# VHH binders against q6mzz7r34to333, part 24

Target 1, 300 residues: q6mzz7r34to333
Amino acid sequence: TFKDETFPAADSSIGQKLLQEKRLSNVIWKRPQDLPGGPPHFILDDISRFDIQQGGAADCWFLAALGSLTQNPQYRQKILMVQSFSHQYAGIFRFRFWQCGQWVEVVIDDRLPVQGDKCLFVRPRHQNQEFWPCLLEKAYAKLLGSYSDLHYGFLEDALVDLTGGVITNIHLHSSPVDLVKAVKTATKAGSLITCATPSGPTDTAQAMENGLVSLHAYTVTGAEQIQYRRGWEEIISLWNPWGWGEAEWRGRWSDGSQEWEETCDPRKSQLHKKREDGEFWMSCQDFQQKFIAMFICSEI

## First folded at step 4 (VHH)

Design s54 (framework vhh_h_nbbcii10_fgla)
Fold by ESMFold2-Fast, scan of step 4:
Structure s54 (fold): chain B 300 residues (1-300), chain A 124 residues (1-124)
Amino acid sequence: as target 1 above (300 residues)
Amino acid sequence: QVQLVESGGGLVQPGGSLRLSCAASGFTFSDYRSYALGWFRQAPGQGLEAVAAISGSGGRTYYADSVKGRFTISRDNSKNTLYLQMNSLRAEDTAVYYCAAHLGYGSYYAYDYWGQGTLVTVSS
């Protein structure tokens, strides 16, 4: 069973910043097969952004980019490779990242930091024991130095590190843009799309009254024009890596809003799926007012 | 001040074609406030149905499933006119067709302007 001496199952891999800030002590490290919940899977069924649940690190900037990547089969296969807990398992996993003009391979063991009976950082969802997001986060932590080095970062850095692509930064407050066209064009081209909220009154991410999180990164999952009342409105779909129940948009086109009851759009059944973890719709007007930037990462 | 005037309706046989026009006054299609322009219809004894829409930039179009592949919405900013090209017309397309403008996001009633309607009858 492989043990990585260069990124050991020790406090040094977490880093002093997170150990002190989160008051972590007696952190134990376990391989997935030693965790409760049944036999581990690297990938169960299919890869999905809903496999990702953010934990104790403020690495939403990385997880939002990763959530977008799950919609691109080309990058999924390049980064995650073909790996398993069953076939030829040796406790070793490999991932690729783009660094300084080239793809680099990062090797890790599958020991994960645990507090109590669950993973301290990215964790599997309760319905399955999928570990690809947990292990990929560990690999990225190793690449940058420690889990503490994932604690707050930039969306542009994560997007480039995952793709080697080129960033288009759309400043949402400075210029009128056709957001639906921009999102649909980027999606058709296989680009990754993410967005960010501005800072609130503190230096940390915090839930606001409208349900959005300040100083936070989201994945853009779609955009559409929808019939509403006697006209049309443009709406945009976003995914929060915090997951369901923590903080959710409460404005127009949110999961329980009157707009979804009143619309006669024949596509509403396919567009509005209740109880998807962390995913919601909002109007493009509210998006443009409440978010600060949208980043499109294109292959080239 | 804002006015929409439809024209081009009439009687046509099944399988025929018509082009509806909607002349707008009181605002220009090049304004960023003109985010959506569309066509609606109301068949005898039925409610209002959305048919097609085009974004303020002209880059996005929407069509009802019943008309996809047969109808094409377009706009001419220089003429400040919205069009609906209707091909392969069916008896079910018989309705009064209304032009509508949504002149901005978020305000669902304040910016919704409607024309008087133009009758399209598809019959042999």
Scores: ipSAE 0.000, ipTM 0.122, lowest interface PAE 19.1, mean pLDDT 79

Design s55 (framework vhh_h_nbbcii10_fgla)
Fold by ESMFold2-Fast, scan of step 4:
Formats: sequence, C-alpha cells, structure tokens
Structure s55 (fold): chain B 300 residues (1-300), chain A 126 residues (1-126)
Amino acid sequence: as target 1 above (300 residues)
Amino acid sequence: QVQLVESGGGLVQPGGSLRLSCAASGFTFSDYRSYALGWFRQAPGQGLEAVAAISGSGGRTYYADSVKGRFTISRDNSKNTLYLQMNSLRAEDTAVYYCAADLGYGSYYPSEYDYWGQGTLVTVSS
C-alpha cells in the first residue's frame, strides 16, 4: 500500500501551530479501511454537502467552500476524478487544483489523522462512510503545506484554488442588492456561493440567541421568491457545516415556522423539506441584516 | 470600537530597513479564522496598492511582486500587533502605509477590508 514520503503520517503534516492551539498530542493515522462504520467509499452515488461533517479541529470556512462545490455537478470529475477504494486500489488518491494559472494534480496516500477512531478534521457522515471530503482536504493541506496552513488560510483562496474562477465580494451592509437575482444568476452560471456572519460578543464562533453562529462561514444553497399572505417575499437557503443539532436558525422561514404553515405557494412542498443537518431558509431581509458578506466565485 | 494605529514610519536612505507596527484595539488577533490583516500603501499621485496580507497566525501570506523577497509581514497575537519588516528599500517604496483588518474570511483586495488605520509616512530618499 502506497506511503507518501512528501506528506507523511506525522505531526509535520499537521503543523506546529495547529497542534499547539488544539492541544493535539499522539495523533494516530489510519486508512479508511481501518476505521469503524463498514467498508469505505470514495463517492457513494454522487457528491453532496450531506457527505460532510465537521470534526473537532476542522475549520468552517473550508467546509463552507466544500459545501458550495457540491452544488455544482461539473466539479465531481474535474477535481475528484474517477477513483475508488475497490477498483485498482493502492492507497493512492489524486485531486486537481488551480495553481499559477493551470490545473495541477496533487497525489496523496489515504492515511488520515484520527482521534478516538474518528477523523480529526473533516469527517464522513457515519451513515455512508464517504471519504472524498476527507481526502480532498488532505490533498489541499498538502498543496498548502500542512493542515495548519489550511486551517489558517483564506476562504477566497480555497474558492479560487477549487475553480480557477474570480471572487466577487458582496458587502451586505453597504447597500441593498437583489439577492434572489444574484444567487439565481450565479447558480445557473455554476458559481460557488458562500457567506459569513460578523463577530458576536466574543472573538470566537458561538451560537447566538437567534440560532445563527457568529464569526462563521455558511454555504448559500438557493434563493427564491415565495407567496406569503397578500404578496411575495424573498427567501434564501443556507447550509451550516456544523450540521444538525448544533445551532439552528429560529427566525422567519425556519423549520416549523408559522410562515411555512401560512404560505399558499404551490411550490411549498418542493421548498419546505424538513431539514436535519444544517440546512435552513431565512428571509433575504434577515440575511442582509445578520450576515456581513456573500462571496461568489465565478468562471471567467 | 475597532481602532488600528500605525507607527514606525520615517525617512530612510535607499538600501536601508524599516519596521512598521500596527497596534489593534477593539478586537483580538487570537481569532485566527476571521481576521485577515494587511498592509496597503499609497504613493504620491498614485492609487491604493496592496503590499502584503497575512491570515490567522501565519498560515498564508500574500506579497505584491514589487516587494517579494524584501518585505516580510508578521503578526504577534499576544501583543495584538501586526508588523511589516521592510528591507532593501527603494525610492519607489515612498508612500503612506496603512494597516487594515478584514473581519470576513480573508481577502487581498483593499475594497474588502473593513477597518483602516490613519497611515504612517515612509520616505526613501538620499
């Protein structure tokens, strides 16, 4: 089985800063086959944001970028290529990133840092044991130098490195924008869309009373106009990489809110699916007030 | 209230060195995920130019091509201070230098930084 000498299963691949800040010691490295939960899969069926779970040391900005990538099916084969744990498996995986004006291939072995038999950084959901997010994270960490370099990196850089595109930063508090039009136009163009909340009462990401996390990155998954009472409202759909059960939006258009009971929009059953793992709707008005920025990464 | 205060500017001869400091108050540099910090400059009669940027605790840095190999950006989270070490200075490095903080998730573009210092003048002249 392949062992990558250039990015070894060692503390040097994690990086001193992250080891110290997260108090990581005696990190164990395991191949997916040695982890509980059944046989590993690289991709099971197709990619989805639901394949992704945040581990204790993983950074939200990178996870938001991964979630956005899953909304664009063209990236499945371009970045992830055709790979498997069963066909021609040798413990080696390959990914493509945009670097210095061209797509470059990064090769890794499939040894992953673990703590208590769970991946330390990005995790597969225990329901389907898909490892493409964990392995893509490792490849990107290798490209940047270490998991520490990824953890303290820029969201903007990750979006460009994954797409070869250009970033537009929309400052949500500067002036009104047509959010539904912007999101729909970007989505049709195959762009990646992420957003960020401002700082809260502390300098750390924390759940707020309204259910949003301060100082946190989210994936934008959609936007729609919806019939409500005598008129129309604009709503936006977001995914929190923390997943379900952590912090959940409690305001207008949240799961179980009165707005979903009162709307007579014929698309209600299409749009209002009970969500359990971090996806929710909110009004564009609340979004623009409570978030600080939206990033759109577009092809030329 | 977020405030950034630059210091360390002055007159220096070509080939010399200078270290700029930026002291931050109203937030802490220990939040390594959200606070991209940068140095920007504006030369006489020119527009604002990005010089260097640093994310988190040094995980990623950016340098303008004109300063690569000569300037080094660093941060000291314990002192809540951003630094720019400037070596092998040239007349064309003469500018007002601004430090800036991006409370989003990292950026290399001046228009995307939320908080700015008032600037410190660096003059490179014989």
Scores: ipSAE 0.000, ipTM 0.151, lowest interface PAE 14.6, mean pLDDT 77

Design s56 (framework vhh_h_nbbcii10_fgla)
Fold by ESMFold2-Fast, scan of step 4:
Order: sequence, then C-alpha cells, then structure tokens
Structure s56 (fold): chain B 300 residues (1-300), chain A 126 residues (1-126)
Amino acid sequence: as target 1 above (300 residues)
Amino acid sequence: QVQLVESGGGLVQPGGSLRLSCAASGFTFSDYRTYALGWFRQAPGQGLEAVAAITGSGGRTYYADSVKGRFTISRDNSKNTLYLQMNSLRAEDTAVYYCAARLGYGSWYTSAYDYWGQGTLVTVSS
C-alpha cells in the first residue's frame, strides 16, 4: 500500500540519461508479489553474493561492494535490518547508508522497474525470488538521485557508504604487495575487499581475450597458498557481479584448468568449489598484472 | 575528436594563488559517460601524480594529501570547463598540470583516465 512520492514509480526515478542510453520507454513498475515465480522473499536462507545478478544499470562498482558485504555478517543487520514480505508487510523497506559522518536511513516502496516478467536492473536469480539486492539497489539509487546516478559511481564511495570505514588503495602496478597476506589479514579484520580492471581498447566495459572484463569491478572473495608441484603458489579468488556468462577467466587456476587437476593440496575440494557462479581463481601473479587496483575497506 | 585544453599556468611566488582552467570539446561534462574529471601533475624528473578529481553526477571531490585544504576542484557545466583553484602555493607544487576525463568508475588515479590535455606549466618561485 505504501507509495513513495519522493522516489515515484516513474521515469524521473530512472533518470533521463539512462532512459536515453538504454532506449527505455513506458517502463512498467511492479511489486515483487506481482511478479511470476511464487511468493517473494526479502532474504532466503541468509544473504550471499550469489543472490546478486547485475542488470542494465552498469553499477558493477556498487554490486562488487555488495558481494564483499555478504561475506561480513556484521553489516547485515545494520544495513538490511530485519525485514520481510510476510511480517508486518506494508510495501515499505528501509536501509542504512553511511553519509557525512553518520548512518542515514533511506525508505523506499517495493515497486521495481520491470521489462516483461523480469527486473530491469538488479534481478533475483532464477530459483530464489529473493529481492534484498534489488531493493537495496533501489534505495541506493534514491540516495544518489536516480538509477542513472549509479553509472557515476566510484568503488571507494560504495565501500564507504556501506560501512563507514576507511579505504586502503593498493595500486597493483606501482608497488610490491604480499596479496595473500593482505587479503587474509583484511578478511580476519572483517574488511570488505574489492578490485578493478583498467580500461580496455574501448570506452566501455567489455570481455577481453583472457575472459576478464575491462573497466569492471570485482569482489575479492579469498586468497590462499596452494601446494603445486614441489612448492607453493599463491592464488586469489574473485567474483564477477555479471554472474555466469561469456566473461570467464581462461588462464591459470580457472575452472577446469590443468592446475586444479595437477595439485595434490589436501584442501583442493574446499578451494575448488562449484562452477558457473561467477566466482573463479587466478594466480596472484596474473591478478597483479591484469588488475589495476585492490581496495580494502576497514572499520575505524 | 575529444580535446581538453588547459590554461592559466604561469609563474607565481610562494604563498600565492593561481586558477587553472580546462576547456573541453568533443564531449560534454553533463554526458552520462563522463564519470569523473581530474587534475594531474608531473614535476621535473618525477612521475605523474593525481592532484584532484570531481565526479560527473554527484559533485563528490577527491584530493591528494599534499594539496588538501589548499586546492579546490570545481566545474562549470554550462561552459564545459573544469577548474583548479590553487592557494598557498609551495615550490613543491611546480609541475606541468594536466586535465583528464574518466569514462567509467574506480580509482581517480592516473591509469584510470581515458582522455588527457596537453598540460600547462605552473612554476612556483621567487
């Protein structure tokens, strides 16, 4: 029943720039209960980066930060609060963001822009009907002005807006770094870790020959030393907010690579998890060559 | 096609002020693809250093620690011009200053910017 007049189900909430760029007209808005696929859930079986599927907003910088956030349960209650489509539902949802030195609550209605039977921007994955990422994206769009304003984002801004923390920017091409130590130390501290690729030959994000996407943000999900041959190799795991698709890393330690077959590390089954989830491993050497920056967001 | 032209450089004495301008052509600051605009500098015998950046939509600004509180970045979308107001100048600020435009997101640092001007020399000396 609730209708947010300050961020209405209208073109003004999408923004003229995105409407023109994506050639959108007569956009339909629907509440999750009016979408096919069964009853909606805010959170189903806890939050996960695998709940997130990027849509048309080109907001990978924000989604990479969200992916990292899902690995840190301490932020769940502060940002997402305790909300449901079943308990005291009134079509209203609330989220907290860090702004100008304080936590600010953003209220939205649950009307989402839709094309056909699917959400136009961030969408739930096929089986879940789980809407926390879609609604959080809408709340952030409202905070910044419109969905169009998500295109202008800096990865550092998303990390700070979600945590109130401080950013360490590691320039991968300018200084030596012990990546496994840095990632493990940050993970133990409950920090959010993300990374970015440089621009490619064009002015837009695109899949490169090696399977990485240029001008794109990723979540760092872990780093390990792994037994390989008679020694140790360092590897790092990353998650792409695009999810499964054409853009898959094709180098060393990728899904199905010979390295995974050859390693006798007793943790192999734990480290080489399920396929087709947007998550992959690569060597720290390749990571340092192919990515431009890694951002660590730590609490004060 | 795309061009950025810096102006306003010159000789100033320590403690003085100077305002740099960057006129853009071939694109507009209001274009949704213009995610950030920035100022970079290269001192004699040094590498490129990021100085300041301003986002395309939100008006957020970023400054290098060495210039915080002394320099101010701003833009005038109606003139398609970016500015850098430099106050309390020091000899260490002597450099060629470059205007740059960023398509996309991420770091405000040098390797992330797509379009660059030719530079304008600022000399801080008595």
Scores: ipSAE 0.000, ipTM 0.299, lowest interface PAE 11.2, mean pLDDT 80

Design s57 (framework vhh_h_nbbcii10_fgla)
Fold by ESMFold2-Fast, scan of step 4:
Structure s57 (fold): chain B 300 residues (1-300), chain A 126 residues (1-126)
Amino acid sequence: as target 1 above (300 residues)
Amino acid sequence: QVQLVESGGGLVQPGGSLRLSCAASGFTFSDYRSYALGWFRQAPGQGLEAVAAISGSGGRTYYADSVKGRFTISRDNSKNTLYLQMNSLRAEDTAVYYCAAHPGYGTYYDSAYDYWGQGTLVTVSS
């Protein structure tokens, strides 16, 4: 089985910063087949953002961009390629990224850093059964140098590295923007959409009282006009790469809010899915006040 | 604790060049939390404008369309200093230039930066 000597199963691949900050020692590396949970799959069922769950690295900037990418078949196919743990398995996986004006292939082995039975960084979904996000994160870590080089970063960098596209920055506090129109237009064009919250009381991402995470990146998954009472409201859908129900918006249009109970919109059963998967709705007005920026990444 | 200090501003004739420096203290550019660094400017009677940024992890650079091809951003981690080389200066480049540091997560927009310098005035006139 293949062993990548250019990105070895060693502390050098994790990097000094993460080893020090997370106080890591005696890190074990395991291939997916050696983890409990049954036979591993590269992709189990269809690909979706819900396959992604952030681990110990502060790489939400990358994972939020990746979450958006899961909705675009063209970029998804180019980056992930056709791979499996059964067909032609040799312990080698490959991914494409955009670098310096061209697509570059990154090859890795499937050894992943673990503590006990859990991956240190991006976690495999379905009880250790689906590994495409974990392996793609490893490939990106190799491209940038180490997992430490993923620790803190920028949405703009991830969006370009995943698409080769052009970024439109929308400063949410600068002036009013028609968010529903912007999101719908971008989605129809196949663009990736992400957003970010401002800094909070600490120098790290922190869950706040309203359920949002400070200094954090999110995926924008949709926007709609919804009938409410005798009028209309504009709402926006967001996904948190943490995947935690506890770190989910608690304000208007949140999963348990009265707005969903009171709306008579015939589409409410289609739009409202009460799930602890990190996805939630909020009003466009609250979004514009609580978030700092929205990024749209489009093809040239 | 953290301080950014700009220097190198002054009076320059149109078509001239100037190099700005930003010295950081209270943290290092190679600390466990890699900071992105940027230059912003505010012209008389105008709002704050992003000029250039350089990432901490990838060494990637970003420029405003108005300065692309004329300005170059660079960093020297060993000297804990950020630079902005300004060439082919125009009257429109007259502004107070600010150095800023950002821990990541979002954007190279001004409101995402945590630490700011006091500013250095650049005047381009004959």
Scores: ipSAE 0.012, ipTM 0.454, lowest interface PAE 8.7, mean pLDDT 83

Design s58 (framework vhh_h_nbbcii10_fgla)
Fold by ESMFold2-Fast, scan of step 4:
Structure s58 (fold): chain B 300 residues (1-300), chain A 126 residues (1-126)
Amino acid sequence: as target 1 above (300 residues)
Amino acid sequence: QVQLVESGGGLVQPGGSLRLSCAASGFTFSDYRSYALGWFRQAPGQGLEAVAAISGSGGRTYYADSVKGRFTISRDNSKNTLYLQMNSLRAEDTAVYYCAKDLGYGSYYTPDFDYWGQGTLVTVSS
């Protein structure tokens, strides 16, 4: 079974900064096969943003970009390649990132830092033993130096590193924008779409009373015009890499809100999904007030 | 305790060059947070404008369209200092220049930085 000596199962791969901030000591490293929950899978039923659960690193900037990437099958094959825990398994995994004008292959072993029986950083969502997000995070940590080098970063950097594309930066407070048109146009073009909230009372990501997280990155998953009462309203769909039980938008068009009960739009059943999966809708008006920027990353 | 101190401003002729420095104290550039750093400016009678930013972890740089190709942002983590090399200066570049630090989740062009220096004046005039 392969052991990567250039990024070892040791404190040096985590980095002193995260070890000190999170007060980590005597960190244990395990291969997915040694974790409870059944046999490990690299990818199960293709990739989905719902496979991703953020852990102890503040790498939402990377995970939000990754969540958007799951909607574009072309990047799945380019970055994740064809790999398995069963077919020719040797404890080695490889991923590609865009760096300095070219795709660069990063090789890792599948030893992951754990606390008890749970991954310390990114962990499988939905308790499936699906490890592509965990291993991709490890590969990106190796590329940048350590897991500590993932701790805080810019959405623009992650978008470029995953695609090699060109970024359009939309300033939500200063630029006039038709959000529904912009999101629909970008989605049809196969672009990645992410957004960010401004700083809050502290210099860390923090859940606010309205359910949004300050200093945090989200994936934009869609936008629509919806029939509401005798008129129309514009809404936008977002995904939080924190996932279930952490923070949930509580305003208009949130899960269980009166707006979903009152609308007679024939697409209601298609658009409204009552699940605590980190995905929610909000009005474009609230989005434009509560978020600071939206980034569109295009390959052309 | 966090302080950012800008220096290097002054009077220069159009077409000239100037290098601004921002010395940080009370935190380190290679601290557990890979702080993003940026330069902003405010011309007389105008609002605050983003000029350039450099990421902590990704090594990426971003520039306002008005300065692309003329200005270069860089950081020296060992000296805890941020730089802005300004070439081919124009009268329109006359402004007070501020440095700022951010945790890096926002836009490089939107001034949502969490700490600001006091500024250094750059005057481009014959």
Scores: ipSAE 0.011, ipTM 0.379, lowest interface PAE 9.3, mean pLDDT 81

Design s6 (framework vhh_h_nbbcii10_fgla)
Fold by ESMFold2-Fast, scan of step 4:
Structure s6 (fold): chain B 300 residues (1-300), chain A 126 residues (1-126)
Amino acid sequence: as target 1 above (300 residues)
Amino acid sequence: QVQLVESGGGLVQPGGSLRLSCAASGFTFSDYRSYALGWFRQAPGQGLEAVAAISGSGGRTYYADSVKGRFTISRDNSKNTLYLQMNSLRAEDTAVYYCAAYLGYGSYYTSAYDYWGQGTLVTVSS
């Protein structure tokens, strides 16, 4: 099978920063076929943000952009191409990124750094042995230099690298904006939408009392105006690349909140999905207070 | 431990050029954290505004519309120093210029900068 000599299964591909910070030594590299859980799939059923689970790198900036990209079939096809572990498999995968005004193809082998039975960085979610997110992360690491170069980045960079588009940066604490209208217009146009929380007490991402993660990037998946107590409230849907159960929003419009019990909106059953991994609703008012920025990436 | 010290400000005539420097200590431009290094300014009686920003690796740069084509942000890893080359200066560029660093995840613009220098005055006047 193919072995990429330009990005080898070695410590140099992880980089000294992550090796030191995570105290990694004698890292094992395995192809997906050698991992437990059944035969690997590049894509199983269809592409979804729920295929993604963040691992040991602080690359939420990339994963949040990737989560948004899964809602756009055009970008998915351009970046992931037609590939599989069964048809014409040779241990080689390729992905496209936007760089310096053009789409550039990045080729990798499918050896992934592992810790025990799981990928060290991005990993498949529990029910799926889908490796497109893991392999795309490796390709992006190669493009930037190493996995260490993914560690803490900027949402603007990920959005441009995945689309070649133009960024609108909305500073939530100072910008007057109709969030529901802006989000609905952008999602209908196929734009990618992401957002970020401000730093907390430390210089790393950490779960806060309200269930949000500080110094973290999220995908914006929708926004709606909903009927509540004979009035109307605006709500926004977000996805955390950490996945369900790691840290969950506990405020208004969260899963099991009083607001969902009391609403008489006929769309309640469509909007309130109890079991979507990492996805939750919150009021636009809370969103503007607790998040610092929202980024919309549109075609030129 | 993180400290930023600006230098290079002064009086310059309209149409002239000036180069600002920002010496960083307490961290290196090769640090493990992704960060934004930037220049901000505050004109007399006005609020703080972003001028330019550069990634910690130096691979990406961003500029305010008012300075695009005139200013260039750069860095020197060997000197752990951030620069702002200002060309075709105008009277409205008169301001105190601040060097700032956001040591962590963030945006290239005004959000979440953690560390600030003391500022250096730039006066564009005949």
Scores: ipSAE 0.015, ipTM 0.419, lowest interface PAE 5.7, mean pLDDT 81

Design s7 (framework vhh_h_nbbcii10_fgla)
Fold by ESMFold2-Fast, scan of step 4:
Structure s7 (fold): chain B 300 residues (1-300), chain A 126 residues (1-126)
Amino acid sequence: as target 1 above (300 residues)
Amino acid sequence: QVQLVESGGGLVQPGGSLRLSCAASGFTFSDYRSYALGWFRQAPGQGLEAVAAISGSGGRTYYADSVKGRFTISRDNSKNTLYLQMNSLRAEDTAVYYCAADLGYGSYYTSAYDYWGQGTLVTVSS
């Protein structure tokens, strides 16, 4: 079974910053085959942002970009390639990233840092044991130097590294912008869309009372106009890389909110797909007030 | 009351060095350790361009291709100050230099920065 000596199963691959900040010692590294939950899968069923669950690194900037990328078949295929734990398995995985004007291939072994029965960083869903997000995170950590080099970064860097595209930055607190039009236009063009919240009471990402995470990156998954009362309201759909159970928007248009019960929009059942995986709707007005920036990454 | 104030600009000969400082008041860098801080410049008759940026943790830096290997960005949260060490200066580096703070995850685009200094002039000539 392959062992990558250039990015070993050792503290050097995690980096001193995360080792100290998270007080990690004697970190165990395991291949997916040695983890509980059944046989490992690289991809199980289909590729989805819902396969991604952030762990101990503050790499939401990368995971939000990755979540957006899961909607684009061409970028998924180019980056993830055709790989499995069964066909021609040798403990080696390869991923492509855009670097210095070209696509570069990063090779890793499938040893992952573990604490108890769980991965320290990006984690597979317990039921599915699906490892493409965990392995891709490891490959990106190797590309940048260590997992510590994923700890706080720039959304624009992740978007470019995954696509080779160009970024449009929308500062949400500036002059009015037609968010529904911007999101719909970008989505039709196959662009990746992400956004970020400002700081909270601390200098780290943390769940706030309204259910949003401060200093955090999200994927923008859609935007629509919806009938509400005797008029229309604009809403936007977001996905949190933390996944279900950690933090979810509790305001207007959230799952279970009064707005969804009161609306008579004939598309209600299509738009309001109640799920427990970090995806939620909020009004464009609340979005513009509570988020600081939206980034659109296009082929141009 | 939130201010960023640049200092350290001036006239320098080609090949010389300067260190720019950016002192923050009205907020502390310790409150924004996870945010990006950056240096931008505007040469006479040109648009504003990004020069260097540093993450809140100090773990990530960005440099424009024209300054890589010559300029170094750093921050000192205890002194609430951002620095730009400029070595091997060229006539093309002549510009007004601005420091800026970003409340998000950082951006190489000017519209992403919420707090801006007044600028300090750097002139590289004989």
Scores: ipSAE 0.000, ipTM 0.212, lowest interface PAE 13.3, mean pLDDT 79

Design s8 (framework vhh_h_nbbcii10_fgla)
Fold by ESMFold2-Fast, scan of step 4:
Structure s8 (fold): chain B 300 residues (1-300), chain A 126 residues (1-126)
Amino acid sequence: as target 1 above (300 residues)
Amino acid sequence: QVQLVESGGGLVQPGGSLRLSCAASGFTFSDYRSYALGWFRQAPGQGLEAVAAISGSGGRTYYADSVKGRFTISRDNSKNTLYLQMNSLRAEDTAVYYCAARLGYGSYYTSAYDYWGQGTLVTVSS
């Protein structure tokens, strides 16, 4: 079974900054087949943003970009390649990233840092045991130096590193923009769309009383116009890399809100039914007020 | 100061057509503060109803189900004028029609509009 000596199963691969800040101890490294939950899968059925669950690193900037990438299957073969835990498995995985004008291949072994029976950083969902996000995170950590080098970063860097594309930065508080048109146009073009919240009362990411996380990155998953009462409203769909609903929007168009009960839009069941773990709708008005920036990454 | 002035209302027979105009002054439609323009109506003894709206970019239009296929909203930024072309008019279209402009991005519902005209009466009767 392959052992990567250039990025070993050791504290050096985590990095001193993250070890000290998070007071990490008793970190064990295990291959996915040695973890509870059944046999591992690299990709089960298809890739999805719902395969991704953020762990102990503040790498939401990377995971939000990755979540957007899952909606663009053309990147699957380029970045993830054809790999498996069953077919020709040797404990080695490869990923591609864009760096300094070219695609570079990063090779890793599949040993992942764990504490107890739980992955320390990105985690697979309990029911599907998919490890492509965990392994891709490890490959990116190796590329940048260590997992500590993923701790705090910029959305623009992750978007470029995953696509080789160009960034359009939309400043939500200063730029006039038709958000529904911008999101639909970008989605049709196969672009990646992400957004960010401003800082809160402290300099750390924290859940606010309205359910949004401050100083945090989200994936934009869609936007629509919807009939409501005597008129229309524009709404936007977002995905939080933290996953399930401990920190989920509680305002207008949220889960169980009056807006979803009162709307007579014929697409109501389709739009509401598509919402899943970590994903929610909000009005474009609230989005423009509560978020600071939206980034669109397009092909050159 | 901002003013919206409607014109083009009047008496028309069922099945007829009318074109309403809304002229804006003290503000331009290309101003970044103008995110949406709309038409609303209030029939005798009833509340205010949204009829049609057009985004600040002009790229999106919205219509009440009761008027879809019959009414068309449009704007001319060079003339700072909003239009509502009303075809196949019915008795139930009888109402005072209001032009409205909103700032910021939000609901096309009544409460989201910042500036309103004084209204123009449309009567559909034989």
Scores: ipSAE 0.000, ipTM 0.174, lowest interface PAE 17.5, mean pLDDT 81

Design s9 (framework vhh_h_nbbcii10_fgla)
Fold by ESMFold2-Fast, scan of step 4:
Structure s9 (fold): chain B 300 residues (1-300), chain A 126 residues (1-126)
Amino acid sequence: as target 1 above (300 residues)
Amino acid sequence: QVQLVESGGGLVQPGGSLRLSCAASGFTFSDYRSYALGWFRQAPGQGLEAVAAISGSGGRTYYADSVKGRFTISRDNSKNTLYLQMNSLRAEDTAVYYCAAWLGYGSYYTSAYDYWGQGTLVTVSS
């Protein structure tokens, strides 16, 4: 029942750029309990990157950082706090972000912009009615000014805003790097790991023939050495915030590739999950060729 | 259509100051929050080096270790102009300085910049 007068359920909160670019009109705002699909949950069965599905804003830079954050439990309570739709619900939610050297709290109401029965921006995944990603996106939009201020941005900004940490930028085309060691070391340290593809034929994110998206941000979810034929290969796992049923890598070590059939690694069943969930494996060699940069964000 | 034009370069003595300007046309700095603006330089016989970058909102700045504390990047959206204030100049700051702009998400890294100026020469010498 709370109504945030400082970030109202109005076109001003979406911003002129997105209203014009997406040709939005008659935008309706609804609380999660008024959406079809059953009772809303803030968090259901803990947080996961698979709770996140990008919508109409080009905010993959933020969502890729957020996807990495879900693998680091220490950030859950700091940023999301303890909140629910059932206990002491009043239509108000709070989140913390790092800004100008300090943690700041952002308060929002839970009205979300919708078109028909679907959220315009970040959406709950089909398997649940979890709204923590949708509400966190709204809070970040309020912090930056509007949803239009999320439309295109930089991974470095999102990583710092979520952690207050320090960025290590690894240029994948310039210097040899032991990717498996770098990813495993960063993961053990609780660092966030993200990466980006270079520009394609257009000035927008576009699915390419190989299944990768150009001008796009991804979460790095793991890296491993895997037994293959008479030796070992290095592979890296990535998550696309576009989510289920959208562009996924089609090359070596992809979900349907022969490499997974030929490997004798005893961890095959744990590493290879045949799902269209935006997550896929690729060789570190292909990763280094097809991506432009990998960012590691470490706490101070 | 999109164009960046640098100015303000010249000869200056060590310890001196110089202010570079970059005038943008074909887009406005306030149109896109995602436009990162930056200064890069290339010294004789050296590769291209990132010097400083500023986010489209102006809230984030990045500096090379070699210039941190001496150079300040800023922008004026009403004039559609990017600036680099260079203080305590050293002989090793001698280079051609380039203004660059990035549209999109990714990085403040050199390879991400889509639009470049033609450069302005800065010579630090007695």
Scores: ipSAE 0.053, ipTM 0.510, lowest interface PAE 6.1, mean pLDDT 83

